VHH binders against Phenylalanine--tRNA ligase, chloroplastic/mitochondrial. Designs and how they scored, part 12

Target 1, 376 residues: Phenylalanine--tRNA ligase, chloroplastic/mitochondrial, of Arabidopsis thaliana (Mouse-ear cress) (q94k73)
Amino acid sequence: AVDIGGVAIARNDVVREDDPTNNVPDSIFSKLGMQLHRRDKHPIGILKNAIYDYFDSNYSNKFEKFEDLSPIVTTKQNFDDVLVPADHVSRSLNDTYYVDSQTVLRCHTSAHQAELLRKGHSRFLVTGDVYRRDSIDSTHYPVFHQMEGFCVFSPEDWNGSGKDSTLYAAEDLKKCLEGLARHLFGSVEMRWVDTYFPFTNPSFELEIYFKEDWLEVLGCGVTEQVILKQSGLENNVAWAFGLGLERLAMVLFDIPDIRFFWSSDERFTSQFGKGELGVKFKPYSKYPPCYKDISFWISDLFTENNFCEVVRGIAGDLVEEVKLIDQFTNKKKGLTSHCYRIVFRSMERSLTDEEVNDLQSKVRDEVQKKLNVELR
Short names: E, the ipSAE of ESMFold2; O, the ipSAE of OpenDDE; V2, 0.75 times the mean of E and O plus 0.25 times the DockQ between their complexes.

## First folded at step 1 (VHH)

Design f09 (framework vhh_lunsekimig_d3; at its last look DockQ between E and O 0.36; V2 from the best seeds 0.00; counts 0 for: pae E 2.5 > 2, unsure alone 64.8 < 65, grease 24.5 > 24.2)
Fold by ESMFold2, look of step 2:
Structure f09 (fold): chain B 376 residues (1-376), chain A 121 residues (1-121)
Amino acid sequence: as target 1 above (376 residues)
Amino acid sequence: EVQLVESGGGVVQPGGSLRLSCAASGFTFSIYALYWYRQAAGIERELIASISSGGNTNYVDSVKGRFTISRDNSENTMYLQMNSLRAEDTGLYYCAAPGYSEGWETYFDYWGQGTLVTVSS
């Protein structure tokens, strides 16, 4: 069992192999409780602490910090409380890890907004591991870490400003987040991109020009008034922002593959012992990849995410990439064939042909069994 | 399949008006936010106006007060009323809908083919 926020969580609380609504595998359960963001000598924890330092310095410690909230949340918390539409694709079993029909592993830290508002918190940061079913490559992993912030204003904050409440909040938000971006990246060119999130209006993304490209740093916006009204704050306005810690850490530390964050290899972990930004990851080894292709006629059960879950379940972090390399549709028969290339590469050693052949054989067997595909 | 189809573009003199339409199909129109983007030659597409599912509107400063975005959920159509047009408004106008947002990340975007607006002479 693991202990998160004073709550003991056993395997059978989240993995229910005989429940058709449950899609949480053991490989995902094994990540609960690892809480990389709470490790001061880990790139994710270092980045979290650097963001905390910005808010401590610029807001006199007024932002309350929550980093140990349970990742097991209701569908209401994860979707309804943040105004995700009922027909939104993110609610599918294909995209989200369901414990049961009403309970998920959180897909974002915004799942805790309504809870914290109801408890009377008005300025806070939430950091934690989030879970999403996804493809396999060097920048995608089914578990990663987010931080978000929330700030509520009262009428007395904007009444003397000459601005309506929404404009006041949006301007305060942009100044706050430009300061954060300078704190993390230094003096950089910045641009605001208008966008859409269900739970904010207006909504923005902040991009910085960094290393000769535009980098998305965060999403943000003025909180939808219905969210505040539902929490008894109908006369208030608020802003919120959120960011992915891995994406930023990979850029800040020069980490080339998201799998490194989960490594216990001392050649990785020892490089971050000072606990501060400014360290650039030094690669210590590059092992050869082993490529294996698999082709099959797809079924109604097939999705790429389902296939990637099979591959991850068998090969774990030995799989570096799963890529569609060919697709063919026989219109007359109504059949579609996919060919995927699986790249096997250990970060710690060379793999033998026998090891890779064994992994590939297991993948071939399991995909037929679970996804009803016909191998070619 | 999601489809967005723009119409109403054309050539107009400075100070004139145009009304653009975006006909949508393949999703539940009434619960999604919708967007107008503009692309001048050699420049990236830029957001110029948005309308939430609840009807809240936002505009970039350069069009505020001149352009009006609206939607008719019964016709699955979004509109852009463009008044007091300027040479700088020339470009391809696209309607867009996000596919979805998962937390602070947007996964899929839907775009129309664009309708050309030319403000000349």
Scores: ipSAE 0.166, ipTM 0.517, lowest interface PAE 2.5, mean pLDDT 88
Fold by ESMFold2-Fast, scan of step 1:
Structure f09 (fold): chain B 376 residues (1-376), chain A 121 residues (1-121)
Amino acid sequence: as target 1 above (376 residues)
Amino acid sequence: EVQLVESGGGVVQPGGSLRLSCAASGFTFSIYALYWYRQAAGIERELIASISSGGNTNYVDSVKGRFTISRDNSENTMYLQMNSLRAEDTGLYYCAAPGYSEGWETYFDYWGQGTLVTVSS
């Protein structure tokens, strides 16, 4: 069992071999309840606290903090209430961890917006772990942390501004988030990029010019009116933003691989302290990579995410990268072959040839059985 | 299925004008922000202009005052009016719309095939 907000969640509540929709492995269950964002000496917790300090100082402690909401949510909360289209790729078992056909591990903290609005909350920050079936590389991990912000306005808030409610909310949002970016990164060049999110209109991304490149800091926008109407707020306007804590922490702390956030190695953990946002990670010994290639004819069951799930299930954090290095299509036979390079490397020690060969053998067996691919 | 089709490219002398069109289908055009990107030979694609669902526009500094982005939601078409064209404006011009997002992360963009603009005599 794992404890989340005082609620015990048993293994069989999330890893359900008897449910055909369930695709949650024990490795993902082991990440539930770890609460990295609530650890004051962990980089994710340090960053969360720095953002909370910004809102507390600049908004007079008006934002409620929710950092212990259950990551087990309904498909209605995760998709329908935030206006995700019915045919959206994220609804697929290839992309999202399903507990059952109506229950998922949340893929974003936006899953709690409607719930909190219905409970009467109007200014809040939600922080927590989110789950996605994804590729394997230095910036992608199936568990990461997001922070969501939400702020509701009433007519009294914009009536003196000379602006309509949407423009008022959008300008307030941009001012707020420019301040946050300055708080975290100092005096940097910023730009706003128009984009699309199903749950906001207009929608924006904030980018900063950092280390000779434009870095996306967050997504945001003015909340779709239909979301507010469903919560009895049809006379109101609101803004929302969301950000990935790992993305920002990797940049702020110079952490080169997302796997480090899950490390218990003292060489990593000892470098970070409570309130120390300015710490830059110092690399310790770098161990050699072991490269293994695998080629197969793909099947109808094959997706790169399903292949990465097989690799992660076998190798855990010993796999650093999975990369498609070659693709061949035999048009006459209608068959496509993929060749992947699997990079095995521990952050903690050198891997032996014996253990890498054992892992690769298990990957070869499991991918053939589970994804019905034919090895070449 | 989503499709974006550009037209209006061609050869023009410095100081001339061209109007590019992007015809869209397969999605609810009016709710999307839309973009024009430019790619010169051997250079990465650069965002040069954007227009929000509400009609707000943004431009890269090099084209401000010379290019005008607009949209016609009734015709599912976006335009780029290019005036006072310079040799450095030569390139492939791509129409783009943001793809699907999961939460606050955008996965991919929808792209057209591009239309060539050549500024030379």
Scores: ipSAE 0.305, ipTM 0.684, lowest interface PAE 1.6, mean pLDDT 88
Fold by OpenDDE, look of step 2:
Order: structure tokens, then C-alpha cells, then sequence
Structure f09 (fold): chain B 376 residues (1-376), chain A 121 residues (1-121)
């Protein structure tokens, strides 16, 4: 059992083998309770604290901080309350970890907006681990961390400004986030890009020019009025933002692989200290990769995410990347073949050929068993 | 099926003009921001212009004042008017639409095949 926010979560609460709607593997459950964002000497914790410092300094501690909310939420919280369409692909078993038909592991920290608003919170930061079924590469991990910011304004706030409520909120938002970017990255060139989110209008992304490239820092926008209305705040306006901590940390700390965040290797963990934002990761021994290809005729059960789940379930963090390298369709048979390259590489040790062969063999067996593909 | 089809590329002399088009189908065109990317040889693909669903535009500095992005929702088509073209504008130009959004993440799942723009004397 893990304890989050004073609540004990047992394995059977999350991994339910007898529920056909449950798709949470043990590997994912094992990540619950690690709370990397609450570790002061961890890059994610260091970054979180730095962001807290910005808000405390610039907003006189007006933002409440939530960092131990349970990642187990309802589908209503995770999707409906943030205006995700009923038929949206993110609701699928392919993309989201379901505990049961009505309960999921949160895929974003926005899942907590409505609840906090209903409870009377008007300015807050939510930080926590989020969960998504995804591909395998150096920048994608099924568990990562997000921070949500939310700020509600009342008519008295913007009435004297000469601006309408939306413009007022948008300008405040941009000012706040530009300041945050400078706080984290120093004096950098910034640009705003218009985008789309279902729960904000207008919606923006903030990009900074850093290390000879444009980096997306976060998404943000003025909260849709219907969300506020549902929370009893129909006369208010609000802005919200969300950022991925791993993405920023990789850049700020020069961490080349997202898997490092979950490493217990002292060669990694010893490089960071409390409040040491901007320390650059020093690479240690690079171990050689092992490449294995697997080809199969795809089935109705096959998706890339399902395949990655199979691979991850078997090889864990020993897999660096899974990439589609070839595909063709036999029109006569009505079948499509995929060839994937699996890159095995440990961050901690050199893998033996025997070990890799065994893992590959298990992948080959499991993919047939679970996804009903036909190996070629 | 979502499709993005770029057109209008070609060979032009420095100082010349081209107008690119991106014809979209298979999705609700009007609710998405759209983007133009370009990729020069040996260089990573870069964002050069964007237009929101509401018509707000954004440009990178290198094309600002020379390029104009626009859209026609009734025709499901986005445009890029390129004036005062330079040699450094040479590259493959791509139209992109966010095909997937989850939380604060926007993924550009929909890309065209690209249209080649060559600026040469």
C-alpha cells in the first residue's frame, strides 16, 4: 500500500485483474507514491520549488499549493469537467489508464480544477504525477509530472482597468507566465502561439528561445465560462496554465533521457541538491545499445500503445525506444505488417546478449498472446 | 480520413513571390489553429507561422513582414503568401494541424506531404 495525502492505496484498489475495464499494470502501480515532485534534491522537486518561489515572491503567497492530491480521479473530473468531448480519443483504453469504468489515473492535473473551485479555492497550483499510455522514447514515459495554475478574478478586479474580463485575464496570464519563464531560464526571447484547448478560450502556448531552439514551455488560456458557471462562479473570469515538469527539467538540467528521473543510481541522484536550479547533468558511462527487430501481421487488438505496454511490461526501463521502421499491406490477404525496432539500453549497466535475447523472446511470445498478432 | 495537401511550391528568383495553399479534409477545420512549418536541407523542421481558429496570426521574426498566413473556413483551406523571398527561404513547406489534444498538450498528428519552395537566382 502507498500513502498519498493521508489515504492508503492498496494494489487491489488500482490493479483489478477481474475488471475488464481495468488496464493498469503493476509497473504503473509501482510508480504511485514515489512523489518525485516532493523530493527537494530531485530535479523535478527542485524545479517545482523554483516555481513556488516565483509565485510566493510575486503574488505575496496568494496561491495555494496542492501537491499530494490523489492521482485516482473520476472520469467526470478527468474528462467531462474539462470539456473533453465524449468521443475524444483520449478517453479510450488505448490512451488512458482505467481503474474501472468510472475511475482513472489522472492524465493531467487539470482534473482537479473543478473540485478545487467548488471547494472555494480561487488561486492555486496543483502539482502531481500524471499517467498516459504512450510510446517509448527518450522524451516519453507513461508517468510524468505536471503543474496546474489557476487564478480567478472578480468584477472588481477588472472594472477599473478599462478592459473586458477576457482581455484582463489574458494580459495578467501572459505577464505572469513571462515572468515565470524569466525566473527559470533567465533573459530569453519569448513568443506566444495561438492554439486550442477544450477548456480555455482563447488558448496560448508560450515558447522560449533556448539553446538555439524554440522550446514550448507551457499551455495556457482563459478558462471557458461554462466551467466557472458550473462551479458557481458565473460572474467571474479566470486563467489557467499547465506545464510538464520533465520537459522543462530535461532542458534546464541537460538530462538526455526521461528514464533518468526514475533512476536510483547514485551517479545520477548525487548530482542534484536542494535549491540548485540549473545544475547540469554530467553524463557517466554510456552503455551500448542492442537493437532487435520484430515483425508481425497486425490484429484488431493491435495498437502502438498496446504494443509499447507489452514491451514495457517485459523489459521495463531497459528499453530506450520502440520505433516503427517498416510497414506494408498485403491487399490479397487484407493484412498489414509492421516491423518495429526495439532499442535495448540500460542507463546503469551493460546488457548482455543473452539478457537481451531473453527479453526479446518474451516480447515475441507476449505480443502474440495479448495482442493476437502473427509473427513473421 | 484526415488529409492535408499542400500546393503552390516552385522555383522562384530572389525577391519573388509565391502563394502556398493547404487543402484540409476529414476534420472540423474551423475549430483548430493551423500552422506552417518549413524544413531546409540538413536543418530541423521549424515553425514559421500560425493562425488561430479566430484568425489571430503569429510569425517568426525571419518571415515577419514578408509572409502572410490566412485561412478560409468555408473552403477548408489555409494560405501562405510569401513575398520578398530569399535564398534562405528555400525548403520543404508543411501544413500542420493539431490532431490530438490532451490537457495542455497539443500534438500535431496531421501533416501534409509538403511543397517544395526553391529560391535561386
Amino acid sequence: as target 1 above (376 residues)
Amino acid sequence: EVQLVESGGGVVQPGGSLRLSCAASGFTFSIYALYWYRQAAGIERELIASISSGGNTNYVDSVKGRFTISRDNSENTMYLQMNSLRAEDTGLYYCAAPGYSEGWETYFDYWGQGTLVTVSS
Scores: ipSAE 0.272, ipTM 0.681, lowest interface PAE 1.3, mean pLDDT 92
ESMFold2 (binder alone), look of step 2: mean pLDDT 77; pTM 0.762

Design f11 (framework vhh_lunsekimig_d3)
Fold by ESMFold2-Fast, scan of step 1:
Structure f11 (fold): chain B 376 residues (1-376), chain A 120 residues (1-120)
Amino acid sequence: as target 1 above (376 residues)
Amino acid sequence: EVQLVESGGGVVQPGGSLRLSCAASGFTFSSYGLYWYRQAAGIERELIASITSEGSTNYVDSVKGRFTISRDNSENTMYLQMNSLRAEDTGLYYCATYSGYEPDRGFDYWGQGTLVTVSS
């Protein structure tokens, strides 16, 4: 059982073998309740604390913090309440972990917006673990951490400004987030890029020029009025932003691989003992990679995400990267073949040929069994 | 599986018109929001126009009143009607759609682009 927000969640509450929609493996269940964002000496917790310090110092402690909300949410919270279309690909079992047909592991902290607004909260930060079936490389992991901010304005806030409510909210948002970026990265060049998110209009991303490259820091926008109306706030306007903590922590602490955040190795954890920004991760070892290729004829239901799910389910954190290295179509039969390279590498030790061969054998067997592909 | 194919680009004089098409396959077209992006030389790729699954449209200020985005769900095709074209409208035009909302993630599905050149 795992304790999340004072509620005990048992394995059989989330890993349900007899439910046809359930796709939550034990490896994902093992990540529930770890709460890296609430650990003061962990890079994710350090970064979260630094962002909270910005809002406390510059907004007079007006933002409420929610960092222990359950990641087990309804499909209504995760999709409908944030205006994701009914047939959107993110609702697919290929992309999202389903507990049952109406319950998911949250893909984003935005899943809590409507609930908090209905409870009367108008200025808040939500931080927590989020879950996605995804590719395997140095920056992608099936569990990561997001922070979201939300701020509601009333007519009294903008009536004296000479601006309409949307412009008022957008300019307040940009000023707030430019200040946050300066707080985290210092005096850096910034730019705003127009984009689209289902639950904001207009929508923006903030990029900074950092170490000779443009880095996307966050996405944000003015909240869609439909979302506010659903919470009885039809006469209000609001802004929202969201950011990925691992992405920013990797840049700020110079951490080269997302798997390090889940390391209990003293050589990693001891580097963050002060609980402060400004620490740069120092590599302590360089272990050799082992490359294994697998080729198969794909099926109509094959996805790279499902293949990566098989690989990480077997190898865990011993797989560093999965990449497509070859693709061809047999024109005579209309069949397509994919060849993937699996890079096995531990950040803590050298892997033996015997253990890598065993992992690869299990991957070969499981891919055929679960994905209806034929090995070449 | 998911494919977006742009067409309709070409060379046009200032003040002229072009109609771009984006043919989609491999997903439930009517359920997705769709976008036109432009990449001009020396300028960052920018969102030009968007259309929701319900038909609501949005435009960047530089093209408002000149460009019109539309969709035909029966043909799985999105269009961009471009009128009163200016030299600064020159660029590669991409159609795009998202796999989901992620505040710090880019687009998941892109076409290959179609080139529009506004020149005398």
Scores: ipSAE 0.015, ipTM 0.365, lowest interface PAE 7.4, mean pLDDT 85

## First folded at step 4 (VHH)

Design g03 (from f09 with I31S S52T N56R; framework vhh_lunsekimig_d3)
Fold by ESMFold2-Fast, scan of step 4:
Structure g03 (fold): chain B 376 residues (1-376), chain A 121 residues (1-121)
Amino acid sequence: as target 1 above (376 residues)
Amino acid sequence: EVQLVESGGGVVQPGGSLRLSCAASGFTFSSYALYWYRQAAGIERELIASITSGGRTNYVDSVKGRFTISRDNSENTMYLQMNSLRAEDTGLYYCAAPGYSEGWETYFDYWGQGTLVTVSS
């Protein structure tokens, strides 16, 4: 059993072998309740605390903090309430962990917006673990952490401003988030990029020029009026933002691989003992990579996310990257072949050739069985 | 069913010019921001230029003043006018449109197949 928000959740409540929709493996269940964002001496918790300090100092403690909401949510919360289209790929079993046909592990912290608004909350930050079936590389992991911000305005807030409500909210949002970026990164060049999110209009990304490159910091926008109307706030406007904590922590702390956040190695964890943003990760040991290529004819069951699930299920954190390196189409047979390079590397030790060959053999067997591919 | 098809690539001498086109179908073109990316051999794919639905443009420093991105909403086509081409501009040029965004991140982008630009004497 795992304690989440004071509620004991048993394995059989989440890993449902009797339910045909369930696709949650034990490895993902093991990540529930780990609460990395609530650990003051973990990079994710340190970054969360620094962002909270910004809002507390610059907004007089007006933002409520929610960091222990259950990551087990309804499909209504995760998709419908945030206007995800009915045919969107994120609703697929290939992309989302389903507990049952109506219950998922949340893909984003936006899943809680509508419930908090209906409960009467108007200015809040939500922080927590989110889950996606995803690729394998230095910046992608099936569990990561997001922070969501939300701020509601009433007519009294903008009627005296000489601006319409949307412009008022957008300008307030940009000022708020420029201040946050300066708080985290110092004096940096910034730019706003127009984009699209289904739950905001207008929608923006904030980019900063940091270490000679443009870095996306966060997405944000003015909340779609449909969401506010459905929460009883038809005469209000609101802004919202969201950010991935791992992405920012990797840049701020110079952490080169997302797998480090799950490391219990003292050579990593001891570097963050002071609980401060000013720490830069110092490499200790560099272990050699082992490259293994696999080629197969893809099937109707094949997706890269399902292939990565197989690889993760066998190798765990011993796989550093899975990369598509070649595609070939046999036009006479109408078949397409994919060739993937699997990079095996531990952050903690050298891997033996025998160990890697065993892992690769198991990957070859399971991919053929699970995804009905034909090895080349 | 979203499709992006690039054209206009070719071989050109240093100092020459090329105009790339990206023809789009399967979505409401005028509502999307659009991007040009470049992939050179041995180098990560990089964003070269972008244009928003409202016409705002951004460029990477290495092409600023030499390249101009534009769009024609009536023809569902985006362009990249490339002037004063240099050997380092050689690469595959991709047009892209932001796909659906999941939880404040672009989940995937729609990509074309690319058009090759070779700058050589």
Scores: ipSAE 0.197, ipTM 0.537, lowest interface PAE 2.2, mean pLDDT 88

Design g09 (framework vhh_lunsekimig_d3)
Fold by ESMFold2-Fast, scan of step 4:
Structure g09 (fold): chain B 376 residues (1-376), chain A 120 residues (1-120)
Amino acid sequence: as target 1 above (376 residues)
Amino acid sequence: EVQLVESGGGVVQPGGSLRLSCAASGFTFSSYALYWYRQAAGIERELIASISSGGNTNYVDSVKGRFTISRDNSENTMYLQMNSLRAEDTGLYYCARGYSEGWETYFDYWGQGTLVTVSS
């Protein structure tokens, strides 16, 4: 049982082998309730606190903070209430963890927008763990942390401004988030990039020029009016933003691999004991990688995300990267072959040949059984 | 399986017009947002226009009122109508298939690019 927001969640509430839609493995269940964002001496918690300080200092403590909302949400909350189309790729079992056909592990903190608006909240920050089935590399992990901000305006706020409501909200949003970026990164070059999110119009990404590369800091926009109307706010306008805490923390603290956030190794954890921004991670691992290739003819059950789930289920954090290195289609037989390179590397120790061979053997066996692929 | 193929680029004088096409295959076209990116010499690739599955459009300020993005779901084709072309519009134009998951935009397929040169 795991405590989430004062509610005990049992394994069988989430890992439901009796439900054909359920795709939540025990490895994902083990991440529920870890609350990295609520730990003052963890880089994710440190970054959350720094962002909260910005809003507290520059907005007179007017933003309510929600950091203990359940990550177990309805498909209505996660998709419909934020205007995700019915045929959208994110609704797929290949991309989202389903508890059952109507219940998911949230893919984003925007899943709580409508709920909080219906409860009468108008300026808030939501922070928490989010879940996505994903590839394996230094920046992708199936659990990461997101912060969302939301701000509602009334006609009195824009009626004297000489601007329409949408322009008023968009300019306020950009000013707010430019200030946040300066708070976190200092004096950096910034640019606004036009984009599309189904729940905002207009939609923007904020990028900063940092260490010779453009870094996407956050997505944002003016909230779609339909969302406000659903909550009885048809005469209002609002802005929203969201950001991934791991991505920003990796850049701010010079952390090279997302797996470090889940490390209990004191060589990592002790570096953040002061609970402050401005700490730069000092590498301690020189352990060598071990490369293993696997080739197979793909099946109808095969997707790269399903393959990565098999690899993660067997190797845990001992797998650093899974990369497609070759693809071949035999036109006469109508079959397609994929070759993947699996990079095994621990952050804490050298892996033995015996250990890596055992892991690879289990991957070879399990991928055949679960994905009906034929090894080459 | 998924392919995006651009066409319609060429050389045009300032003030002229061009219509770019992006022909798509291998996916349910109507279900995806589609994007036009531009890369000029010495400049990073930038988003210039987007169109959602629902038909919502966005434009970068420099092309608003001059460029019109559209889609024909029956033909599996996205268009960029470019009017009042300027020398600064010169560049390689790429179409891209994208989707958003939460606050992140992902691009999984890109076309080869089509060259637009605005010169006198």
Scores: ipSAE 0.421, ipTM 0.719, lowest interface PAE 1.3, mean pLDDT 89

Design g10 (framework vhh_lunsekimig_d3)
Fold by ESMFold2-Fast, scan of step 4:
Structure g10 (fold): chain B 376 residues (1-376), chain A 120 residues (1-120)
Amino acid sequence: as target 1 above (376 residues)
Amino acid sequence: EVQLVESGGGVVQPGGSLRLSCAASGFTFSSYALYWYRQAAGIERELIASISSGGNTNYVDSVKGRFTISRDNSENTMYLQMNSLRAEDTGLYYCAADYSEGWETYFDYWGQGTLVTVSS
C-alpha cells in the first residue's frame, strides 16, 4: 500500500483488471507515492522549495501549500470542473490513465481548484505528480510534476483601482509571475503571449529569453466566472497559473533527459546534496545508443500513445526515444504503414546487443497482441 | 470530418466595416473555445480575439473597442464584427478551435483563412 496524504492506496485500488476502462499498468502504479517534489535534495523538490520561498517572501506567507493531495481524482474534478469540452482528446483512454469510468490519475493540478475553493481556500499553491499517456523523448515522460497557483479577489480589492475586475486580476497576475521568473532566472527578457486554456479567460503564457532562445515558463489567466460561481464566488474574480517542474528544472540544472529525475544512481543524486539552486548537472558517462526499427500496418486500435505505452511497459527507462521515421498509405488497399525508430540507451550503463534484441522481440510480440498491428 | 470555413473577407476603405463568419462542423461546437487569428505580410500569426464556451471574450489591445467576437451555437458559427478598420488590419484572418491538456496548449482545428484588405 502507498500512503499519500494519509490515504492508503493499494494496487487493486488502481490497477483494476476487473474494470474494462482501467488502463493503468503496474509501471505507472509504481510511481505513485514517490513524492519527488517533497524531497529537499531532489531537483524537483529544490525547485518547488525555491518557488515557495518566493511566495513566502513576497506575499507574507499568505499562500497555503497543498503538496500531498491524492493524484486519484474524479473525471468531474479533472475535466468537468475545469471546463474541458466533452469531446476533448484528453478525455480519451489514449491520453489519460483511467482507474474506472469515473476515476482517473490527475492530468493536472487544476483538478483540485473547485474542491479547495469549496472548502474556503482563496490563495493557494498545489504541487504534485500528474499523469499522461505520452510520447517518448528527452522531455516527455508519463509522470511529471506540476505546480498550480490560485488567488481570489473581492470587490474591495479593485473598486478603488480605476480598473475593472478582470484587468485588475490580469495585471496582478502578470506582476506576480514576472517576479517569480526573476527569482528563478535572474534578470532576463520576458514577453507575454496570448493563448487559450479552457478554465481561464484571458489566457497567457510567460516566456523568457534564456540561453539564446525563448523558453515558456508557465501558463496562466483570469479564472472563468463559471468556476467561481459554482463555488459561491460569483462576486469575485481570480487568477490561476500552472507550470511543469521538470521543464524548468531541466533548464535550471542543465539536465538533458527527463528520465534522470527517476534515477537512484548515486552519480546523479549526489550532485544535488546541498539542496540549492545553481547546481549544473555534470554528465558522468555517455553510453552508446542502440537503434531498432519496427514497421507495421496500423489498425483501428493503433495510436502512437498506445505504442509508446507498450514500449515503456517492456523497456522502462531503457528507452530514450521513439520516433516515427517513415509512413505511407497503400491507397488501393486502404492500409497505412508506420515505421518507428526505437532508441535504447541507459543513463547508467552500456546495453548489450543481446538484451536490446530481447526487449525488441518483446515489443514486436506485444504490439501485435495489444494493438492488432501486422508486422512487415 | 472536422471543418472550419471562413467567409466575409474583402476589400474595404479605412474606417469601413466587415463581418467575418466561421462555419464549423464535425465537433461539439458549443463546448469549444473559438479564436480569430490574423497573419499580416511579414508577421507571424497573432491571436486577435477569443470567445470561450461560456461566452466570455478577450481581445488584443489593438482591436479593443473596434472588433466584436460572437458565436451562434444553434448555427455552429462564430463571427468577427470589424469596425473602424485601419491599414494595419490588413491580413489573412483564420478561425481556430484549439484545446489544452491542463496548461499545455494544442491546436486541433484551423480554417483556410479569409483575406481582409484595407485600402490605403
Scores: ipSAE 0.239, ipTM 0.605, lowest interface PAE 2.0, mean pLDDT 88

